VHH binders against q9p7j3. Designs and how they scored, part 238

Target 1, 174 residues: q9p7j3
Amino acid sequence: MILPLFPETQVHVFVYENVSNCAAIHEQLISQNPIYDYAFLDAATILYKKQVYSAIIRALEDRRDEQMKTKTIHSEVILSLSPKTEISSAFRQFSMTKKSKNIVVVKIDSKLTEEEEFERLDKLVEGNRVEFSDEELQKLIDFKVLKKNYKLDPSTLENPLASILSSIALRGYS
Short names: E, the ipSAE of ESMFold2; O, the ipSAE of OpenDDE; V2, 0.75 times the mean of E and O plus 0.25 times the DockQ between their complexes.

## First folded at step 18 (VHH)

Design hb9 (framework vhh_6qgx_2; at its last look DockQ between E and O 0.90; V2 from the best seeds 0.84)
Fold by OpenDDE, look of step 18:
Structure hb9 (fold): chain B 174 residues (1-174), chain A 124 residues (1-124)
Amino acid sequence: as target 1 above (174 residues)
Amino acid sequence: QVQLVESGGGLVQAGGSLRLSCAASGRTFKGYAMAWFRRAPGKEREFVATISWRGSSTFYTDSVKGRFTISRDHAKNTVSLQMNSLRPEDTAVYYCAAEPGYAIYHTASEYDYWGQGTRVTVSA
């Protein structure tokens, strides 16, 4: 898809459930295999499509403004999901782990169609693709993790979306 | 109590300019994207422009590109719309709106807060 704020950048987002090879994928990421040039997120930490898109936009804005804190745009997406400035914390909070079962995969700067990108990614991920929607994401979310990651309390839980999105935008700002 | 208040509307001749301003009170809207919408007589409300919280990313509807400029002043907690080369078809009530995070969609339903609007009339 094309984000209005960044019309020149093609973005694809995929959701996989019941992934059996997260450990293998994780090893490839650690080794920085260029074939795995994606942002691999733990779906247990993602509740809204807007959460993912906001992180993407934040990352793209950071890149454009030459304010990236990480080395790659995909790592910046992971960082951008976090309200914290610490990269290690962001990765711990939101990145896919060896123990992950469900994942959200983000590709930025894709030159391929969504279908073509899917075919490529499908060779890497052993799981079932599901629709990237709030409905599907809410089936995969761990609310305890979500509340922890964004420090949601009774006041913010009234509108968790607003709290999450604003915190993404405010990271590193007073 | 959160409030968005628009100002700057009025009557102007075609080819003229206006500068709209939206002032936020009750909250700072930190981490919120801001936008302008407009509703022409007999038409539905339509998106005009949006600006990120940072203020470095903007998006405009095609009909106003090159003529309108949205800007944000964090210190004053305001968002502005500089409208140049105004046309009769720009006649509308202009609304200020705010949404958390970044503008992903430019539909009205995505915005949580709205102003009362300011009327802009462009005569031929």
Scores: ipSAE 0.879, ipTM 0.931, lowest interface PAE 0.5, mean pLDDT 95
Fold by ESMFold2, look of step 18:
Structure hb9 (fold): chain B 174 residues (1-174), chain A 124 residues (1-124)
Amino acid sequence: as target 1 above (174 residues)
Amino acid sequence: QVQLVESGGGLVQAGGSLRLSCAASGRTFKGYAMAWFRRAPGKEREFVATISWRGSSTFYTDSVKGRFTISRDHAKNTVSLQMNSLRPEDTAVYYCAAEPGYAIYHTASEYDYWGQGTRVTVSA
């Protein structure tokens, strides 16, 4: 996918359910294995496609503007999901853990088609690919986690998408 | 009541310039992207330009690139569209719109808030 705001950057997003090897993937990420150069998100934290795309756009905006706070664009996506500036908090709240069961995987700066990137990723992830769609994401979300991560109270729960998306854009500037 | 108010429209000869302004009143749109759309008589609204909350990310429809500049001023709570080298095909009612976060798809359905519009007429 090419986002119009960043026309030179190809992005792919994949969703896997029932992943059996998150612990193994996590160890590879700790080891900084370049084959695993993706953003691995816990799907329990993601309710909307626009949530992921907004974090991607924020990370790309910060990279272009020389405002990145983390080492890689993929780690910057993880930070960009957070309404708060603390890097360690963002990773704790949004990143895949060894205990995750469902994941959202982001590749930025891909030189491959979606299907070619999927073929590479599918060798790394032991789980079932599902469509990146709001319909599939709502089956995987943990609403308690979503409410906590974005501090959603009853009034913001009436329009949680607007609250979530605005907080991603506002981080560090409000 | 409308929360976005456009101004600056009018009649101008081809090759001329206009500056449109959109004031947000009664609330702030913190963390919202802003956009301009336009509607020629008998046609659907079409995307013109968008600007991110920070003001640093912009996108323009091809027909206006290099001629139009979108900008925003947080202190005044306004967004502007500087329109240069105007052409008769730019004749339309121009609408200001707002959506939370970043503009992703650049379609009218993505925008939650709309102004009433300001008319721009460009004569040959």
Scores: ipSAE 0.771, ipTM 0.885, lowest interface PAE 0.8, mean pLDDT 91
ESMFold2 (binder alone), look of step 18: mean pLDDT 81; pTM 0.842

Design hc1 (framework vhh_6qgx_2; at its last look DockQ between E and O 0.87; V2 from the best seeds 0.73)
Fold by OpenDDE, look of step 18:
Structure hc1 (fold): chain B 174 residues (1-174), chain A 122 residues (1-122)
Amino acid sequence: as target 1 above (174 residues)
Amino acid sequence: QVQLVESGGGLVQAGGSLRLSCAASGFTFSDYTMAWFRRAPGKEREFVAAITYEGDDTFYTDSVKGRFTISRDHAKNTVSLQMNSLRPEDTAVYYCAAASWDMGTPVEYDYWGQGTRVTVSA
């Protein structure tokens, strides 16, 4: 996928359910395995496609403006999902853990087609690929976690997307 | 300033044991995953072992599993690597490293020690 504001950057997003090897993936991340150069998100924290895209765009803007707070574009995506400026908080809020069951995987600066990237990633993730859609994400979301991460209240629950996007966009602005 | 100071390296015979220690200062130790890396002569630096910030998870490269044990002491701000049944192929400079919470992507380690040399003779 190509984002209109970043035509030179190819982005791919994949969703996996019933992942059995999150612990093994976690181990590979700790060991700095470059084959795992993705952003691995806990699907329980993702409700909308636009949530993910907004985080990606925010990360790309930070990179463009040479204002990244993290070391890699993928880590910046994870940070960008959070309304908080603390990196550790963002990762605790949104990153895949060894206990995750469903995950969203983001690839930035891909040189491969979506299908080629999927074939590569499918060797790393032991789970079932589902469509990257609001419908599928809504099946995987933990609303308690979502409400906590974005401090949603009854007044904002009517339009949680707007609140989420605002949080992402205005992170670091007060 | 941030400092990671390794110690415990030296010469040991194959089958012997050695305990490396890394003393950390200048940052909040409990917020960081600690790791050991090594670089053998003519080879690239490779991951050896890691322990999470809470100390509840440990990770090892396959070649050292069952022989090496990583541990940390939060009271002393130290991370240790107990190396048993050492082999000549374990000969390398061993580095201590620290990473803030960075899960979800390949971990980028923020701080590095100067290294301590381990030589295992046949």
Scores: ipSAE 0.605, ipTM 0.829, lowest interface PAE 0.6, mean pLDDT 93
Fold by ESMFold2, look of step 18:
Structure hc1 (fold): chain B 174 residues (1-174), chain A 122 residues (1-122)
Amino acid sequence: as target 1 above (174 residues)
Amino acid sequence: QVQLVESGGGLVQAGGSLRLSCAASGFTFSDYTMAWFRRAPGKEREFVAAITYEGDDTFYTDSVKGRFTISRDHAKNTVSLQMNSLRPEDTAVYYCAAASWDMGTPVEYDYWGQGTRVTVSA
């Protein structure tokens, strides 16, 4: 898809459940294999489609404004999910780990259709693709992790969207 | 301020062994994943081995598995690469690298050493 404010930027988001090869993917990331140039997120940290899109938009705005803190747009998306400015903390909190069971995968600046990108990604991820939807994401979320990552109090956990989106939008301004 | 200083390179005959060492300073060593890369003449730099900041995971490129061992010493702030059964194909400049995170995207190594030369004669 194309976001209205970034008409020349094609973005794809995929969700996989029951992923069996996160450790193998980790090895490829450590070795800097360019075939794996995606943002791999732990689905346990993602409750809403808007959470992911807000992080993508924030990363694209920072790229446009020459304010990126990381070297690639994909690493910037991971940073942008965090309410905090510390890069390593954002990665510890939101990225896929070797123990992850379910993942959200983001590709920005894709030159491929969604179907073509899926075919490429499906060769790399051993799991079952599910729809990128709030319905599917809520089945995969860990609310204790969400509360910790965004410092949500109990009253906010029922409908945390506004608090989460504000955290993403205001990182570095407050 | 940050320094990665490799040592232990040299000339060795095929079948021999070398131990590379990388002394780290200027950052919190225990928070960093450490790696070795190498560059042979006329080739791109390639990944050799890594050891995570968690300490439990090591990774090796296929051509060195079973022959090379990466290890780290938190007391001395060093990472080492024990290279056994060396082959002429292992001839390269070896670089130490450090990253403050190691998951989520292809890793961005923040710090690099200047390299140490390893030459393996037939």
Scores: ipSAE 0.770, ipTM 0.890, lowest interface PAE 0.7, mean pLDDT 91
ESMFold2 (binder alone), look of step 18: mean pLDDT 83; pTM 0.852

Design hc10 (framework vhh_6qgx_2; at its last look DockQ between E and O 0.95; V2 from the best seeds 0.84)
Fold by ESMFold2, look of step 18:
Formats: C-alpha cells, structure tokens, sequence
Structure hc10 (fold): chain B 174 residues (1-174), chain A 122 residues (1-122)
C-alpha cells in the first residue's frame, strides 16, 4: 500500500492468528537478526485498521520532520501507537510478547509487493494469516487491554475510535 | 553519567575458563535487558548472549551454547558471562550492552561498554 501523503513509501500490514512461535521470534529480535526487521504488534491491542495507519502516518511524519524519538521507523510505529512519550512503556503495551497468540506485523519502506513480502514473512511466523480488516481485528482484540492502554472510560468504550486516534495524533499534548 | 564497565578479560589456554563482569551505573539496571557481544579481529560485532530484565529468559548464539552462562545480579547492578571450555575462536573483545526494550523490533541496544579483551591460546 501507498499512503497519499507518502507516495514513495510502500507499506504492508499483515495479521496472523494462532501464532505458535512468538518465543522464537523474540530470540531473533534480541540477537538483532535483520531478517526480522518489522514491527511486531500484539493483536490484542489493535481494534481498527485506522489505529495502525494513524501510527504509521505519525511515524512517517516524524521521520520527514526529523523528530523521531526512536532509531528505526518500525520502532517509531510502536511508539506512535502509545498515548505517552516513554519508549519502554509503548513497547510493553503494544509489542508482541513471547506469550502473544495473535499479531499484527508492519513493514515500512518495502521494495516488494504485498505477496512477495508475505512469502518472506510466512517463513518467519508460524500462524494463520487473516485479512487486515476491522472485522478480523475485532475478533482478536482484548477490550480490557484496549481500555487500559488508552485510558478509556465507559462513555467512550462503545465507540472508542475517535478517542484512540486523538491519542495517537496528539501524543504529548494535553 | 551512564557507564557499562567490563572486566575479567585476559589470556587463557584453550579448554580454560574465564568470568567476565559488567558493572552498570547511571540508569535503572532492573529495567534493562543486558547482553554480551564480541568482535574478533577483522570481523563484525556479533551477538553472544542476553538476559532479559526480568531475568527469566536467557539467549545464546549457537557456538557458545552449553559453554557460556549469562547471569545478572540486581543488588550489585552487574551482568556476568561465565565462559567455560574456551576455544581459540572465542578470542575477541567482549562488549556489554543494555536495551530498554527486548521485543517488537530487532533490539536496539542503548548503551555499550568499551570492551574487555579475551585471548584464548591454542
């Protein structure tokens, strides 16, 4: 996919359910294996496609404006999901863990088609690919986690999209 | 103010043992995943071992599994690498490194020590 504001940046997003090898992926991230250069998110924290796209756009805007807080665009996506500015908190809240069951995987600056990128990623992730859609994401979300991560109260929980997107867009402003 | 200071390097005969230590200061040690990397002459720095901030997971590159043991001491703010059954190919400068997160993307280590030299003689 090409985002209108970033026409030269190819982005792919994949969703996997029933992932059995998150612990093995963790080992590869710790050892800095460059084949794993993606953002690996816990799907339990993602309810909307727009949530992911907004974080990607925020990360790309910060890169364009030389305002990134993290060292790579993929780590910046993880930070950008968070309503707070602390990097370690964002990673604890949104990244895949060794116990995650379902994940969302983001690749930015891809030189490959979606199908080609999927073929590479599918060698790394032991799980079942599902569509990146609001319908599939709502099957995988943990609303208790979503409420905690974005500090949603009962009045916003029925339709939290605007509150979540505001948190991403306005991080650090209040 | 942040410091990672390695010690314990030296010359040892093949088959011998050596214990490296890394003293950490200037940051909250218990929040960081700690790792050892090494660089042999003329080669790129490579991963050796890591231990998570919780201390419940350890990771080793294949060539050192069963011979090296990483551990951490939160009371002393140190991470150690016990190296047994040393081989000439373990000869390198060993670096201590720290990262504030250990998942989500390939880990970027925030802090690095200056290194301690290990030489293993045939």
Amino acid sequence: as target 1 above (174 residues)
Amino acid sequence: QVQLVESGGGLVQAGGSLRLSCAASGFTFSDYTMAWFRRAPGKEREFVAAITHEGDDTFYTDSVKGRFTISRDHAKNTVSLQMNSLRPEDTAVYYCAAASYDMGTPVEYDYWGQGTRVTVSA
Scores: ipSAE 0.685, ipTM 0.860, lowest interface PAE 0.9, mean pLDDT 90
Fold by OpenDDE, look of step 18:
Parts: structure tokens; C-alpha cells; sequence
Structure hc10 (fold): chain B 174 residues (1-174), chain A 122 residues (1-122)
């Protein structure tokens, strides 16, 4: 997948449900295994494709402008999902944990086709791949977590996408 | 200023034990995952062990499982590595490291100590 604003950067996003080895993946991340060079998100925190894309774009913009707050593009994507500026907070809010069951996996700067990347990732994730769509994401979302992460209230719940995108875009500009 | 200061290294015979300690300062210790790395002569630095910021989870490289134990003391801002049944292949400079996150992506550790040398003789 190519984003219009970043035509030279190939991006892939995958969704897995019923993942059984999140704890094992977590261990690989802590040990800095480069094979796991992805952003692993908890699907319970993701409601829209545009939410993910917005975070990716924000991260890419930060990189372009040499304004990244984190060390890698994937960590920047995770940070960019959060309305908060604290890195630790963002990761606690949105990252996959050992307790996660459904995950969204993001790959930036891929040199592979989507299918090739999937074959590679499929060796690492023990779960069922589902379509990356709003429909599928809506089945996996925890609205309590979503409301908490973005401080959604009854007035903003009418159009949660707008609120989420605003939060991502305006992080650090309060 | 952020500081990680390792201690406890030295010369020990195979089968012996050492306890490494790392004293942290200059950052909120309780918010960071702490880890130990090592670099053997002629080799790249490798992960040894880690303990989460809350201290509820520990991780080890396969070669040290059952022999090494990582722990942390929040009151003293220290992380320790108890090394038992040491082997010559454990000879390395051991580094303490701290990370602000420990999930979501391969962890980039923000702070590093200068290391303490461990030598295990046959």
C-alpha cells in the first residue's frame, strides 16, 4: 500500500484475531529481535482504518521533518495514535500486550509485496488473519478502552472518527 | 543527568556465582523496564535479561535460563543480576539498560551503563 503523501514509502497493515502467542511475541520485542520489526497494536484500541492511517501519516511527517520523539518509525506510529505526548502512556494505551487476543500489525518501509509480507509475518503470529476494514475492526474494538484513550463523551461519540483524528493531529499543540 | 552504574563484575571460576548490580539515577526508575546485556570478545552485544517496570514479568535469553535471575529494588533504584553456575561462555562486559516502553515494537533502550567485566575461567 502506498500513501499519496508518501509515495516512496510502502506500508502494510494486517489484522489478526484469536492470537495465542502474544506473550511470546512480547518476549521477542523486549529482546530486540529484528525479525519482529513491526508495530504491534492491540486491536481493542482501534476502531477505524483512518485512525491507523492517520497515525502512520503523523509518524512519517515527524520523520520527514526530523521531529520524531521516539527512536524508530514503528514506535513513532504507536506514539502517534495517542493524544498524549508521553511515550510510556501511548504504549500502555495502544500497544499489544501479553494479554492481547486481537492485534493490528503495521509495517513501514516494506520492501515486500503485501502477500510476501504476510507470509513472513504469518510465521510470527499464531492467529487468524482478517480483513483490514472498519467492519472487522468494529468487531474487535473495546469501546470502554477507546473512550478512555481519546476521552470521548456523549457529544463526541456522535462522530468518534473526527474526534480521534483531531486528537492524533493536534497532539502536542494544546 | 541520567546515570546507570554497574558493579559486581570480576574473575570467577566455572561453576561459581556473581551478583551484578546497577544503580540508576536521573530518571523515574519505576517507569522504566530494566535490562542486562552483554558483549563477549569478538561478538556483538546480546540481550541477557529484562524485568518490566512493575517487576511482574522477567525475560531471559535461552542460554541463561535457570542460571540467572534478574530483580529490581524500587526503593533503592537498583536492578540486579544474580548469575549462578557460570560458564566460560558467560565471559563478557555486562551492561545495564533502561527502556521507557517494553512492548509494541522491538524495544529501544534509552539509557546505558558503561558496563562491568565478568570473566569466567575454565
Amino acid sequence: as target 1 above (174 residues)
Amino acid sequence: QVQLVESGGGLVQAGGSLRLSCAASGFTFSDYTMAWFRRAPGKEREFVAAITHEGDDTFYTDSVKGRFTISRDHAKNTVSLQMNSLRPEDTAVYYCAAASYDMGTPVEYDYWGQGTRVTVSA
Scores: ipSAE 0.914, ipTM 0.955, lowest interface PAE 0.4, mean pLDDT 95
ESMFold2 (binder alone), look of step 18: mean pLDDT 86; pTM 0.873

Design hc11 (framework vhh_6qgx_2; at its last look DockQ between E and O 0.91; V2 from the best seeds 0.83)
Fold by OpenDDE, look of step 18:
Structure hc11 (fold): chain B 174 residues (1-174), chain A 122 residues (1-122)
Amino acid sequence: as target 1 above (174 residues)
Amino acid sequence: QVQLVESGGGLVQAGGSLRLSCAASGFTFSDYTMAWFRRAPGKEREFVAAITYEGDDTFYTDSVKGRFTISRDHAKNTVSLQMNSLRPEDTAVYYCAAASYEMGTPVEYDYWGQGTRVTVSA
């Protein structure tokens, strides 16, 4: 898809459930395999499509403004999901782990169609693709983790999206 | 300031052993995944081995599996690479590296040592 504010940047987002090879993917990431040039998120930490898009937009804005805190656009997406400025904290909060079962995969600067990108990614991820929608994400979310990551309380639970988006947008501002 | 200082390199005969060490300072060692890379003459730098920040997982490139062992000592802020059954193709400058994350995307290593030369003669 194309984001209105970044028409020259093609973005794809995929959701997988029941992923069996997260440990194997971990090995590829730590060894810097370029074929795995994606952002792999733990679906247990994602509640809304707009949450993911907000992080993507934040990352793209950082790149545009030459204010990236990480080295790659995908790492910046992961960082951008977090209200914290610490890279290690953000990754521990939101990135896929070897224990993850469900994941959200983000591709920035894709040169392929969504279907073509899926065919590539499907060779790397052993799981079932589901629709990238709020409905499907709500089935995979861990609300305890979500509340912890964004410090949600009863006053913000009425509209958690607003709180999440504010946290993403205002990261580093206090 | 951040420092990674490698040691233990040298000349060794094929089939021999060598133990590399990397001393880290200037950052919270326990928060970082540590790795070894190498660059052979005329080749690009390649991943050799890594150990997670908790020390519970280790990773190796295929060509060194069963021969090399990576370990870390949190009390001393050191990471080591035990290299056994060395081969001429293991000849390279070996670099110590540190990363603040280990998952989510291909890992970018934030800190690098100056390297230590390992030469394996036939």
Scores: ipSAE 0.862, ipTM 0.937, lowest interface PAE 0.5, mean pLDDT 95
Fold by ESMFold2, look of step 18:
Structure hc11 (fold): chain B 174 residues (1-174), chain A 122 residues (1-122)
Amino acid sequence: as target 1 above (174 residues)
Amino acid sequence: QVQLVESGGGLVQAGGSLRLSCAASGFTFSDYTMAWFRRAPGKEREFVAAITYEGDDTFYTDSVKGRFTISRDHAKNTVSLQMNSLRPEDTAVYYCAAASYEMGTPVEYDYWGQGTRVTVSA
């Protein structure tokens, strides 16, 4: 996929459920294996497609404006999901862990078609690919985690999407 | 402000043992994943071992599994690498490294020591 604001940047997003090898992926990330150069997110923290796209756009804007806080665009996506500016807390809140069961995987600056990138990623992730859609994401979310990560008000029903997107857009300004 | 200071390197014959230590200061030690990397002459720096801040999980490159043990002491702010059954191919400068996270992307190690030289003679 190409985002209209960044027409030269190819982005792919994949969702996997029932992932059995997050611990093995963890080991590869620790050792800095470049084959694993993706953003691996815990699907329990992602409710909407727009949540992911907003974080990608924010990361790309920060790269364009030379305002990135992390070393790679993929690590910047993880930071951009957070309403806070602290890198370590963003990673603790949103990254895949060795205990994760479902994941969202982001590739930015891909030189491959979606199916070619999927074929590569499928060698790395042992799980079932599902559609990147709000319908599938809603099956995988942990609402307790979502409410904690974005401090959503439990006392009145409000549009959680708008609150989440404003947190991503306004990070660093509040 | 951040300092990682390695010690314990030296010359040892094949089959011998060494224990490396890394003293850390200038950050909250318990919040960081600690790792050892090494650089042999004419080669790129490579991963050796890591110990995570969450749960103290340990990871090793295949060539050192069963021979090297990483550990850390949160009270002393030190990470250690016990190296047993040393081989000439373990000859390298060993670097201590630290990262503020451990998952999500290939880990970015932001802090590095000056290194300590290990030479293993046949």
Scores: ipSAE 0.741, ipTM 0.870, lowest interface PAE 0.7, mean pLDDT 90
ESMFold2 (binder alone), look of step 18: mean pLDDT 83; pTM 0.848

Design hc12 (framework vhh_6qgx_2; at its last look DockQ between E and O 0.89; V2 from the best seeds 0.73)
Fold by ESMFold2, look of step 18:
Structure hc12 (fold): chain B 174 residues (1-174), chain A 122 residues (1-122)
Amino acid sequence: as target 1 above (174 residues)
Amino acid sequence: QVQLVESGGGLVQAGGSLRLSCAASGFTFSDYTMAWFRRAPGKEREFVAAITYEGDDTFYTDSVKGRFTISRDHAKNTVSLQMNSLRPEDTAVYYCAAASYDMGTPVDYDYWGQGTRVTVSA
């Protein structure tokens, strides 16, 4: 896909459930294997497509404006999901870990079609691809984690979208 | 200011051992994943080993598994690399590195030492 504000930037988002090799992926990230140049998110932290798109947009805006806090666009997406500015906290809260069961994978600046990117990613991830949709995401979310990450009170948990999007858009503007 | 200071390099015969140390200061040591990289003459820097901030999980490049052991001492803010059964192809400058995250995307190591030379004679 192409975002209207960033017409030259191709983005793909994939969702995998029942992933069995997160520990093996972790090893590749630590060794800086460039084949793994994606953002790997824990699906337990993602409720909406717009949550992911808002983080991508925020990261792309910060790149455009030379305001990135991290070295790569994919690391910046992970930071951009967080309401806070501390890099380590954002990664702790939103990244895939060796214990994750379901993941959301983001590729920015792709030179491949969605099908081609999927074929490449599917060699790296041992799990079942599902649709990137609010329907599938809400099956994978952990609402206790979502509440903690975005400081949601009980009334906002019924429809937390506005609170989450505001947190992403306003991070750093206090 | 952040400092990573390596020590323990030197000349050793093939089959021998060395222990590298890296003293860290200027950041909360327990919040960082620590790693060793190496650069052989005429080659690019390559990953050797890492130890995570969470759980002290260890990772090694295939060519050093079973021969090298990474460890860290949280009280002394040091990370060490015990290198056994050294081979001439292990000859390189070894660098200590630190990263504030170690998952989610390929790790960018924020801080690097100046390196310590290891030479392994045939």
Scores: ipSAE 0.729, ipTM 0.874, lowest interface PAE 0.8, mean pLDDT 90
Fold by OpenDDE, look of step 18:
Structure hc12 (fold): chain B 174 residues (1-174), chain A 122 residues (1-122)
Amino acid sequence: as target 1 above (174 residues)
Amino acid sequence: QVQLVESGGGLVQAGGSLRLSCAASGFTFSDYTMAWFRRAPGKEREFVAAITYEGDDTFYTDSVKGRFTISRDHAKNTVSLQMNSLRPEDTAVYYCAAASYDMGTPVDYDYWGQGTRVTVSA
């Protein structure tokens, strides 16, 4: 897909449930395998499509403005999901772990169609692809984790999306 | 200032053993995944082994599994690589590296040592 504000940057997002090889994927990431050039998120921390898109946009804006805090656009996406400025904290909050069962995978600067990218990624992830939608994300979310990550309280739970987006947008502006 | 200083390299015969050590300073050691890389003559740098923040997970490239063991000592801020059953193809400059995060994306290590040379003769 193409984001209106970044027409030259193709982005793909995929959701997998019941992933059996997150530990193996982690091993590939730590060994710097370049074919794993994605952002792997724990689906338990993602509630909305707009949450993911907001993080992507934030990362792209940081890159555009030469203000990236991390070294890669994908790591910047993970950082951008967090209201915290600490990179390690953001990764611990939102990234896939070896214990993850459901994941959201983000690809920035793709040169492939969505289907082609899926075929490539499907060789790396052992799980079931589901639609990238709020409906499917709601089935995978851990609300306890979500509330913790964004410090949601009863007053903000009425409209958690607004709170999440504000947290993402205003990171570092406290 | 951040420093990673490797030691323990040298010349060894095939089948022999060698223990590399890396002394870390200038950063919070317990917050970093530590790794060893190597670069053989005429080849690109390759991953060898890694150990996570608290040492609860270890990772190895296939060619060294069963022969190499990575460990860390938080009290001394050191990471070690025990290399057994060494082969001529293990000849390389070995580098110590540190990463502040290791999940979600291919790890981009923040700090690197200057390397220590390991030569395995036939």
Scores: ipSAE 0.633, ipTM 0.838, lowest interface PAE 0.6, mean pLDDT 94
ESMFold2 (binder alone), look of step 18: mean pLDDT 83; pTM 0.842

